# Designs tried in a protein design chat: VHH binders against Branched-chain-amino-acid aminotransferase 1, mitochondrial (BCAT1). Part 23

Target 1, 366 residues: Branched-chain-amino-acid aminotransferase 1, mitochondrial (BCAT1), of Arabidopsis thaliana (Mouse-ear cress) (q93y32)
Amino acid sequence: KIWGFRMHGTKAAASVVEEHVSGAEREDEEYADVDWDNLGFSLVRTDFMFATKSCRDGNFEQGYLSRYGNIELNPAAGILNYGQGLIEGMKAYRGEDGRVLLFRPELNAMRMKIGAERMCMHSPSVHQFIEGVKQTVLANRRWVPPPGKGSLYLRPLLFGSGASLGVAAASEYTFLVFGSPVQNYFKEGTAALNLYVEEVIPRAYLGGTGGVKAISNYGPVLEVMRRAKSRGFSDVLYLDADTGKNIEEVSAANIFLVKGNTIVTPATSGTILGGITRKSIIEIALDLGYKVEERSVPVEELKEAEEVFCTGTAAGVASVGSITFKNTRTEYKVGDGIVTQQLRSILVGIQTGSIQDTKDWVLQIA
Below, E stands for the ipSAE of ESMFold2; O stands for the ipSAE of OpenDDE; V2 stands for 0.75 times the mean of E and O plus 0.25 times the DockQ between their complexes.

## First folded at step 9 (VHH; framework vhh_enristomig)

Design y02 (from x01 with T50R; at its last look DockQ between E and O 0.22; V2 from the best seeds 0.00; counts 0 for: pae O 2.2 > 2, grease 25.1 > 24.2, placed apart)
Fold by OpenDDE, look of step 9:
Structure y02 (fold): chain B 366 residues (1-366), chain A 117 residues (1-117)
Amino acid sequence: as target 1 above (366 residues)
Amino acid sequence: EVQLLESGGGEVQPGGSLRLSCAASGFTFSYYDISWYRQAPGKQREWVSRIYSGGSTNYAESVKGRFTISRDNAKNTLYLQMSSLRAEDTAVYYCAAGYDSWSFDHWGQGTLVTVKP
């Protein structure tokens, strides 16, 4: 009589307390204890980060929020050994009416997807990406700066977290989102940028990853940036690797020239990142009646510009006060009433909800 | 492979109507802003209309009130309903999709619209 001990495996239903953060209109949501008037572009630890991992089939699992903190990685992770990683950059804004707004999050998702394909990675769906970002922002709502004080910068990451020895795609990928309140990218604040044209080291090469927001694009140019900064420049303007005759982009921004009623910017030919801010500014400019040219831009054409400005998520629309090429410094118009300011005002207005969004650019998340 | 195929072009009298279609494949259509462009003989290509991924629409001033852009995401198809057609609307019409707003990565072959008495 073999007494079959029926081990009643008590399935401890891990009640994932879905704390339904019921969207209770917490009317008086208290801001985080931050000096909002002195925000820079530095990492401020917020409350939560979002993460999810891919399965073997390449699909990403349901994500989760965790307290902001360190991540654990296998030392053989693809990101660490082979640089298999992408970044995104986007911002959440608080409107005057209390709304929390994301700016064109689908474009970030798509850019990551495109980048992932180029980098032989699995990527979250557009929906998963946006959901992860939304959850991150909502969980960190108190860190979204008051109107006019800045934005919550969001950093979506996609990286090979699976372990591999030998050059190969990772077996697992991690999608992670964290945020930090920021004012602007440049320490100069509202000051115009002074750029140095780098003649020796290109940022990208044809067939490379210049058009992809890969983490590996930045490490190689850190020394170039350091040298320029040590000389008093704000950042570096890179030239094309093939000829050294055409301008491409700034370290983390696209560049535009204003010539009368014409706005000129380098075409994205695989070596230049297609900025979302760039895209938006082009559309705004066209709506205003400007001619926009996306083409090769010889470095010599910089002398013909009345205004120069850079665009990026971190930078927004930043005026360039001067560009130094070789030993020649060219100065440009800066200040109020210029085309750069007009474009900036419209973009920021849309982003912050002060200008009506007629283009489905803004996603309200709270 | 991304493909855009325009159709529906033809000859029409002034004041007439025509509906263009653009069948899209090879990308997630619903996530993209899609535009119509046109190029008249001897002229530069010009933007006509855009429909955003969220469904909002925008039109060139020259076609505003006469043209209607729409999309069917289930069919991966873009439409342009043209009404009150004018001689100056004669052009090859292109649909365009791309990550960049104005340097589209993908263009169709175009469909010819001729407005003549």
Scores: ipSAE 0.090, ipTM 0.566, lowest interface PAE 2.2, mean pLDDT 88
Fold by ESMFold2, look of step 9:
Structure y02 (fold): chain B 366 residues (1-366), chain A 117 residues (1-117)
Amino acid sequence: as target 1 above (366 residues)
Amino acid sequence: EVQLLESGGGEVQPGGSLRLSCAASGFTFSYYDISWYRQAPGKQREWVSRIYSGGSTNYAESVKGRFTISRDNAKNTLYLQMSSLRAEDTAVYYCAAGYDSWSFDHWGQGTLVTVKP
């Protein structure tokens, strides 16, 4: 069994799981008691979470659902003492036809495996990752928002749970998935970010972990973000550590520039997270006939852009209204009828099933 | 073990055609973006073309309209159909695979293409 989870011995938990499986033939379902029109992007506890642990050979056990609850850890656990942990972020969508859909979940699984190799961790297989996510969504089906009212945000989490006082890879790993219903940060045509270019503190260095989704990457972002927010900015735009001349990404999102029919994004080179939204937007733009350039992008090119947008699972495709570099504020097109909105609409349409998926990106799970 | 093995290079006349192949093993081919690069003697490697995991394609301006990249996920094989070849296309051609630019960046050993009269 999974240590620290509510997997042990309640008839209610077992009955709920069995009822969900047995109820797959029913056409109706009951939504959770949530004000769906006023969701933000904050934790809302759901019914269940999935957990499993690595077995002696480094493979993961089948795992089990438990009721959402606290995790118990040894004080010497590797995650607590040495930061040996990874996260993922993904969403489940409800389509107008009642389907429940995941978007490119194999890419989240692969990204966790890549990060695990970097962090000297055992990782679930791609199949185990996706299965754990599917079980979590199905067990929390009533928490998947109605069509058009948001998504169920899924947080796969992998961490060293085995105890050690020395700096060493943990002896045991826990893979956990939980969900929370959320809405996108920005509505169509009305939300815009205002970014400040951070010149002193880079987000990542070559040889570090900026190219994987390690938990330890996000704590350091908070102070820099707090300083920018206290000055009235939404977030910061980082430059590369090597030269200080090229843009990289926002704190937890990739960045794109629109210059006529050309869309430009910084190439990933070990210091920029390979975002799944980023990968998807590149292909959508190419299919629409845009020229897409993945390259180093000097910070001075910000003055040449007509539009700027960020991509990430949490923010989706988010317009940038302005960027401030040194003493200069540059403003960008926002709103309806722009490239950013076109790309966002197609992506959301594919994710929710309202636009036909010609690329095998959508996995139906219910 | 991840492997990328190029083949199909050789000598060709100007204006001629060649088809390069890259056989892949040791990973789930369909999940990866795959690229062709080339390197002429004394020059840096340069990007030629990329096919993304979702099937979209992109090309360097120097080859657009003359080269066609494709993939067969059932056979784990990447192709580059080269047409209207020029002396400037003479190079060793490499295939490379990555989740993105920073993950599983695996390179083949290369295959030589020589365009001679």
Scores: ipSAE 0.742, ipTM 0.902, lowest interface PAE 1.3, mean pLDDT 87
ESMFold2 (binder alone), look of step 9: mean pLDDT 81; pTM 0.816

Design y03 (from x01 with S101T; at its last look DockQ between E and O 0.93; V2 from the best seeds 0.00; counts 0 for: grease 24.4 > 24.2)
Fold by ESMFold2, look of step 9:
Structure y03 (fold): chain B 366 residues (1-366), chain A 117 residues (1-117)
Amino acid sequence: as target 1 above (366 residues)
Amino acid sequence: EVQLLESGGGEVQPGGSLRLSCAASGFTFSYYDISWYRQAPGKQREWVSTIYSGGSTNYAESVKGRFTISRDNAKNTLYLQMSSLRAEDTAVYYCAAGYDTWSFDHWGQGTLVTVKP
């Protein structure tokens, strides 16, 4: 091995500017000085982040904690020039009994691995992913909101950090995890979305990356979302690119229709993100005795639904109050005593430990 | 190397029972949703049943109450217990595994079930 750790000249496209910090260095269980009742869903800087890089063989190093801070990138890094980047989204919860819990973290890890294969990227193993997340949460324990006051939102991030001017897979990858305390916009269950059906611009195309949580998927939705919001809508509901006749998903959330005892969601046939909240709600609904159908859903079925809701890590389970398609506004049941509220309550109860976890979905980390 | 190998097919009389198995290898079985599909000659492949990674089950209306899907994660094996078999159940049965039900990454080779008149 003639290569050493430090050599003359530039050897890496990205680096953490602060020296490594091992483990959780804080000794107490004090909460951070945060107004927990007024959190939004936006970045609040925390104390630490986790980082690791791929080796020459594509495997990732053990990794390390550092103070939250800027990263340095070579101008020719693959993420900056060719968009080789993936994100994940997950939450850590504090239960009433003081436990700190993760929800189905192996599914986030698997989704990143699947996305990495699509993007020709190396990915950390499931174990490495989960350990990085655990270390981040433990190092930032004081930033995990008190029970009932929100969650620590975690952003695992994988990107091509190796420098290249040609269109090619990056020579080096960086995996980061950072967190921010957030509140769920719909924790009360009273807020309702109003959606606009976008007929001109699909979110995803066959052969694209709509089924993968690629960083580059999110810039394109901003213009469409801005236009809908300027007209008073909460967000956009997209149709499939192939026919323009079937609903797919919202900008960053999956969609479900309730029709009597039947709950329907568009199948994830390569253009729809396989949401972990979506997967979990399907099983919860089945266990409660609902019929659940995963299929193509013609847009005209929106008129037949009694309730509509969206699922995502950020929004949780969010009621839709109306959907506008062409010249028709359709309104849906919202509020107490509906299927949406039932499903939301069970999911949140499992995530926070107030409902018994019979499926081994929660992982206790503290 | 990912493998799904179906077995347990054969001939059976109407009203009879049959148990299909699908042995899995080369991936972390417990993380996947796993489904049975079937295809009769000249027809489209038809979804039969799914067992999700968390253990919940779902069935096509045509088989509900007659078929039972199950999984043994320790043995990396999927099962389909078929009862009250009818002529229209005659088909090649396939198992499929994926991160979710409709994004299947892996398919088996199939096992033939024939319900005799």
Scores: ipSAE 0.699, ipTM 0.886, lowest interface PAE 1.5, mean pLDDT 87
Fold by OpenDDE, look of step 9:
Structure y03 (fold): chain B 366 residues (1-366), chain A 117 residues (1-117)
Amino acid sequence: as target 1 above (366 residues)
Amino acid sequence: EVQLLESGGGEVQPGGSLRLSCAASGFTFSYYDISWYRQAPGKQREWVSTIYSGGSTNYAESVKGRFTISRDNAKNTLYLQMSSLRAEDTAVYYCAAGYDTWSFDHWGQGTLVTVKP
């Protein structure tokens, strides 16, 4: 009489205590206890992060806020094994009037969507993306720096969180947003960038993911960046893989040349990331009456430029003081009163609400 | 499915005017930069003009002052007003839409513009 002990597997219902963070009226100190005057570009832990996951059908569920912290990930997740992941970068600004403003969040959402298609991923809708970002900013409002002290950098992530063995698209995806207060690179006295032209290692190739903001684009160039930095350079300017004759972009920024009344930037052509800051600067420049050329830019044309600047979410509009190519250093105009400063001032003015937005670029969050 | 449909092409005399239209569907029109290209017989396709999502416009030097690009986001339609047309403007005109002005995955079939005396 073998008494079959029916081990009643008590399904410990992991009660996801939905801690309904009831909106307790926390006497919300207007600002977090941060040294705003000495804010850098480093990760500062904020209060909350946003996350949501895709269902099997590819739709993303309703997202939720959680305390900023570590995420749990299956070791067989697609992101870890096969690099199936995208990043975005954007900033929230506090205006002088107390508004919290996002800059062209729909473009970030669209870029992620396009990238997801390229990477065979499901992506949140534009609405879901913007909502996730909004919730992140609102939940971390006290971490949005005071006017003129910086911005809240936001990092939306999309990655294959589903587990699989074998090269395949993940069965599940995670959309996550976190933020960190960061200093504006525009403080008076920020040193102009000194760039090194990398002649051996390309950043991207035709048919690759250079035009996608994929996480896998950055790992391969870390050594190049490290080498350049060890030599005293700020960053690296990459050349096209096919010919090695044309400039493409900096590690995390697009590049522009100023030649009199003409502003020149490399056409993206699938190998260069279409920066939102880049696009915005192009429009601003056009509106100011500059000629703007998007084309192939031979590396030799760098000698003809009066000014050079880089554009990116992190860097904003950053002046380039010099570029070194084949042991020849070319210096460029930097400082006040230059075209770079004019463009920067207008962009920042729009972003922070000091200049009227006539292009529907700014979304008020609070 | 993304669709771009050009219209308004035809024959015109030198110095004349023509208005091209491009009807777009299958994507959020207002988020995209949209461009006109043209291809003359026996020549490569060339960029003509772009209107950015923010409304700024850019033109090739060859058409500056003569052509005007515009968009109606409510109608998902791109326009090209051409004036002071020249023989060298004879081409098939294409509209292109993309997140980036150089990554156009979507092209229309084009509309023929012929400038003849």
Scores: ipSAE 0.907, ipTM 0.959, lowest interface PAE 0.4, mean pLDDT 91
ESMFold2 (binder alone), look of step 9: mean pLDDT 80; pTM 0.807

Design y04 (from x01 with W102Y; at its last look DockQ between E and O 0.28; V2 from the best seeds 0.00; counts 0 for: pae E 11.5 > 2)
Fold by OpenDDE, look of step 9:
Structure y04 (fold): chain B 366 residues (1-366), chain A 117 residues (1-117)
Amino acid sequence: as target 1 above (366 residues)
Amino acid sequence: EVQLLESGGGEVQPGGSLRLSCAASGFTFSYYDISWYRQAPGKQREWVSTIYSGGSTNYAESVKGRFTISRDNAKNTLYLQMSSLRAEDTAVYYCAAGYDSYSFDHWGQGTLVTVKP
């Protein structure tokens, strides 16, 4: 008489406490205990991070929030062994009206998707990407700086987390988002950038991953950046690998030249990252009536510019005060009333909601 | 599969007008910068115009004031209204789509525009 132990599998209904975030009264949104006036661009630990993993079929599972902390990786993970990883960068802003705003999150999602294809990776959908970012921001809402004090910098990551020995695509991928409050790069009085033109080491080559926001693009140029910094430069301006005659981009920013009513920027041509800030600035400039040229830009043309500025998520629109090429330093106009400031003001205005968004660039998330 | 299909080309007299269309499929049209290029016989392909994902437009100097680029995201269609056409506008016109205005992964087959008396 074999007593069939009917294991009553008590389906513990994980009561997803749908905390009905009821229409909670605008309770005085408690800010995190941060010195908002002295924010830098450094990692500040927030409360939560978002993560999800791909299934075998390449689809990503439902994501989850966890407390910000270390992640566990297999030592044979694709990202660790073969550099199979992408990053994104974006910011959440708090408007004067209390709204929390994301700037063109769909473009970040698309850029990751395109990068993933290039890197033979599975990627979250645009919707999954945006949802992950939204959840991250909402969970860390108290870390979104007050208006005018900064932004919540967001770092979406996509990387091969599956274990593999041998050069191959990972069997599993992880999408992770974390944030850090950061200061607005341009506090009144932020020094203009001083750039050094690197003549020996290129950032990218044709057919490479220069146009992809790949993790592996940054490690190779750290020494170049370190050397320039040791010489008093802010960052490095790279030249094309093929000829060494044309400017490409800065380590984590695109570059623009102002020549009268003409704004010139290098065409991306696969070796330059297509910056979202870059794209936005191009559109803003066009709308203002500037001539915008996307083309090859000889390094010698730097002497003809009245203003130079860089664009990136971290830097925003940053004025360049000088560029040094072959021991010759060229200085550019900086300060108030210049084209760079005008473009910056409009971009920041849109990002923070002080200027009406007529282009559907801003996504309200709270 | 990504497809771009140009149409609207033909013969027109100098000073005439023509409207080109580019029907797009297989990608999220609204997220892309889309451009017109043209290639005249025996010449290199040249940029004509771009409409960015945000709706701003840019034009080559040679066509500025004469050509108007537009898009209908609901129809996944790009347009080029050409006016005051000149003999030098004779070319095969191509539409191109890319995440970035210079990273065109997708090209159409082109449509021929001939401006002749």
Scores: ipSAE 0.909, ipTM 0.960, lowest interface PAE 0.4, mean pLDDT 91
Fold by ESMFold2, look of step 9:
Structure y04 (fold): chain B 366 residues (1-366), chain A 117 residues (1-117)
Amino acid sequence: as target 1 above (366 residues)
Amino acid sequence: EVQLLESGGGEVQPGGSLRLSCAASGFTFSYYDISWYRQAPGKQREWVSTIYSGGSTNYAESVKGRFTISRDNAKNTLYLQMSSLRAEDTAVYYCAAGYDSYSFDHWGQGTLVTVKP
């Protein structure tokens, strides 16, 4: 039995003006009717989503665009019963010159492929992943915010859609991409974050899936995050499960400390997600002459930092204004003229095309 | 087929230097964190150094200041420059590759470094 995403029918061009009158074809609306100055991170429905399914042998079909809408799942789908699913997060940017750009999309594709191996899932090839993302962006072109007004957030999903009653890998997988125009990930907007160190409940443990972007990792953090937010914190900073002494990451982002000319971030050895923004910021920092240390970071080092910032595709590079550990609140430098701002500006400049990309990081949508 | 092949081991006097190489194939080298480990006779394997895919480095305290890890992504090769060698550095040295979430899934066969007492 087959279930799947539905393609809505193709529609002829919306209007055709007599060649004699203009001699040019009319184009679709350049921008959707969106209040571009008041975007947050709430879902805004776009026009289309991309979908494909694995064939019996694990290869994925070409795929197709469909109208944005609900999906139909068998009650015994692997994602629903056993949490067999992965997400990715990436953005499409519109530059001042009108280009529409993706940032290092091959890294998202590879991360999903590696995560799929961990979860016993078939994954689309790098080419299929990137093609699906490109088609989604192009079909939703009018939803890509104007320059300076945010980005189109893309959510590639891979999940076990095949039915299975026993604890087993799904027989069929669905790869799906949808988008939503976004700006602020945190309700605080661009204000610096305040974090609370969670000492009791770890986010991840060695041997688990904390280093993979598995859908099942995110439900368990909600209670911890809810408690922190009810106390007025922006988010939680987790410690390692093994010792409880080393910082790992925030719920939705990697973390960095600035100590003079040295930038420190927890190593990604199995319990910390290998962030693409994290990886990119490290490369930028090295190019600028900073020393970068990827290692275990004792929580006490938070007192030695001059700046703290978080990195993630959704949040970008976000300043941390304070971290509370036990009964001690430590405050950090924020604002202009700091390392965090320098790194953010360079990354955003590359992503939007205003700074020359010398590293082959940016892919222009054809 | 993923392969890691170490080379450059040998005998050296205390205080001497050696340079180890690890040739990699069968995976996208530039996306992987690559490490050196060592195992002395009768001991467990111990971590020596890592160079991350972004180019930053980390070292075990026992080798910090004496060993330098580097990579050449164009040649798919990892290096370990070893200086001020001590008898305690005698071991079989292994390279290992891991993609962030699955740290060090692939291992080489090792190359022997002997520092004569």
Scores: ipSAE 0.006, ipTM 0.444, lowest interface PAE 11.5, mean pLDDT 85
ESMFold2 (binder alone), look of step 9: mean pLDDT 81; pTM 0.812

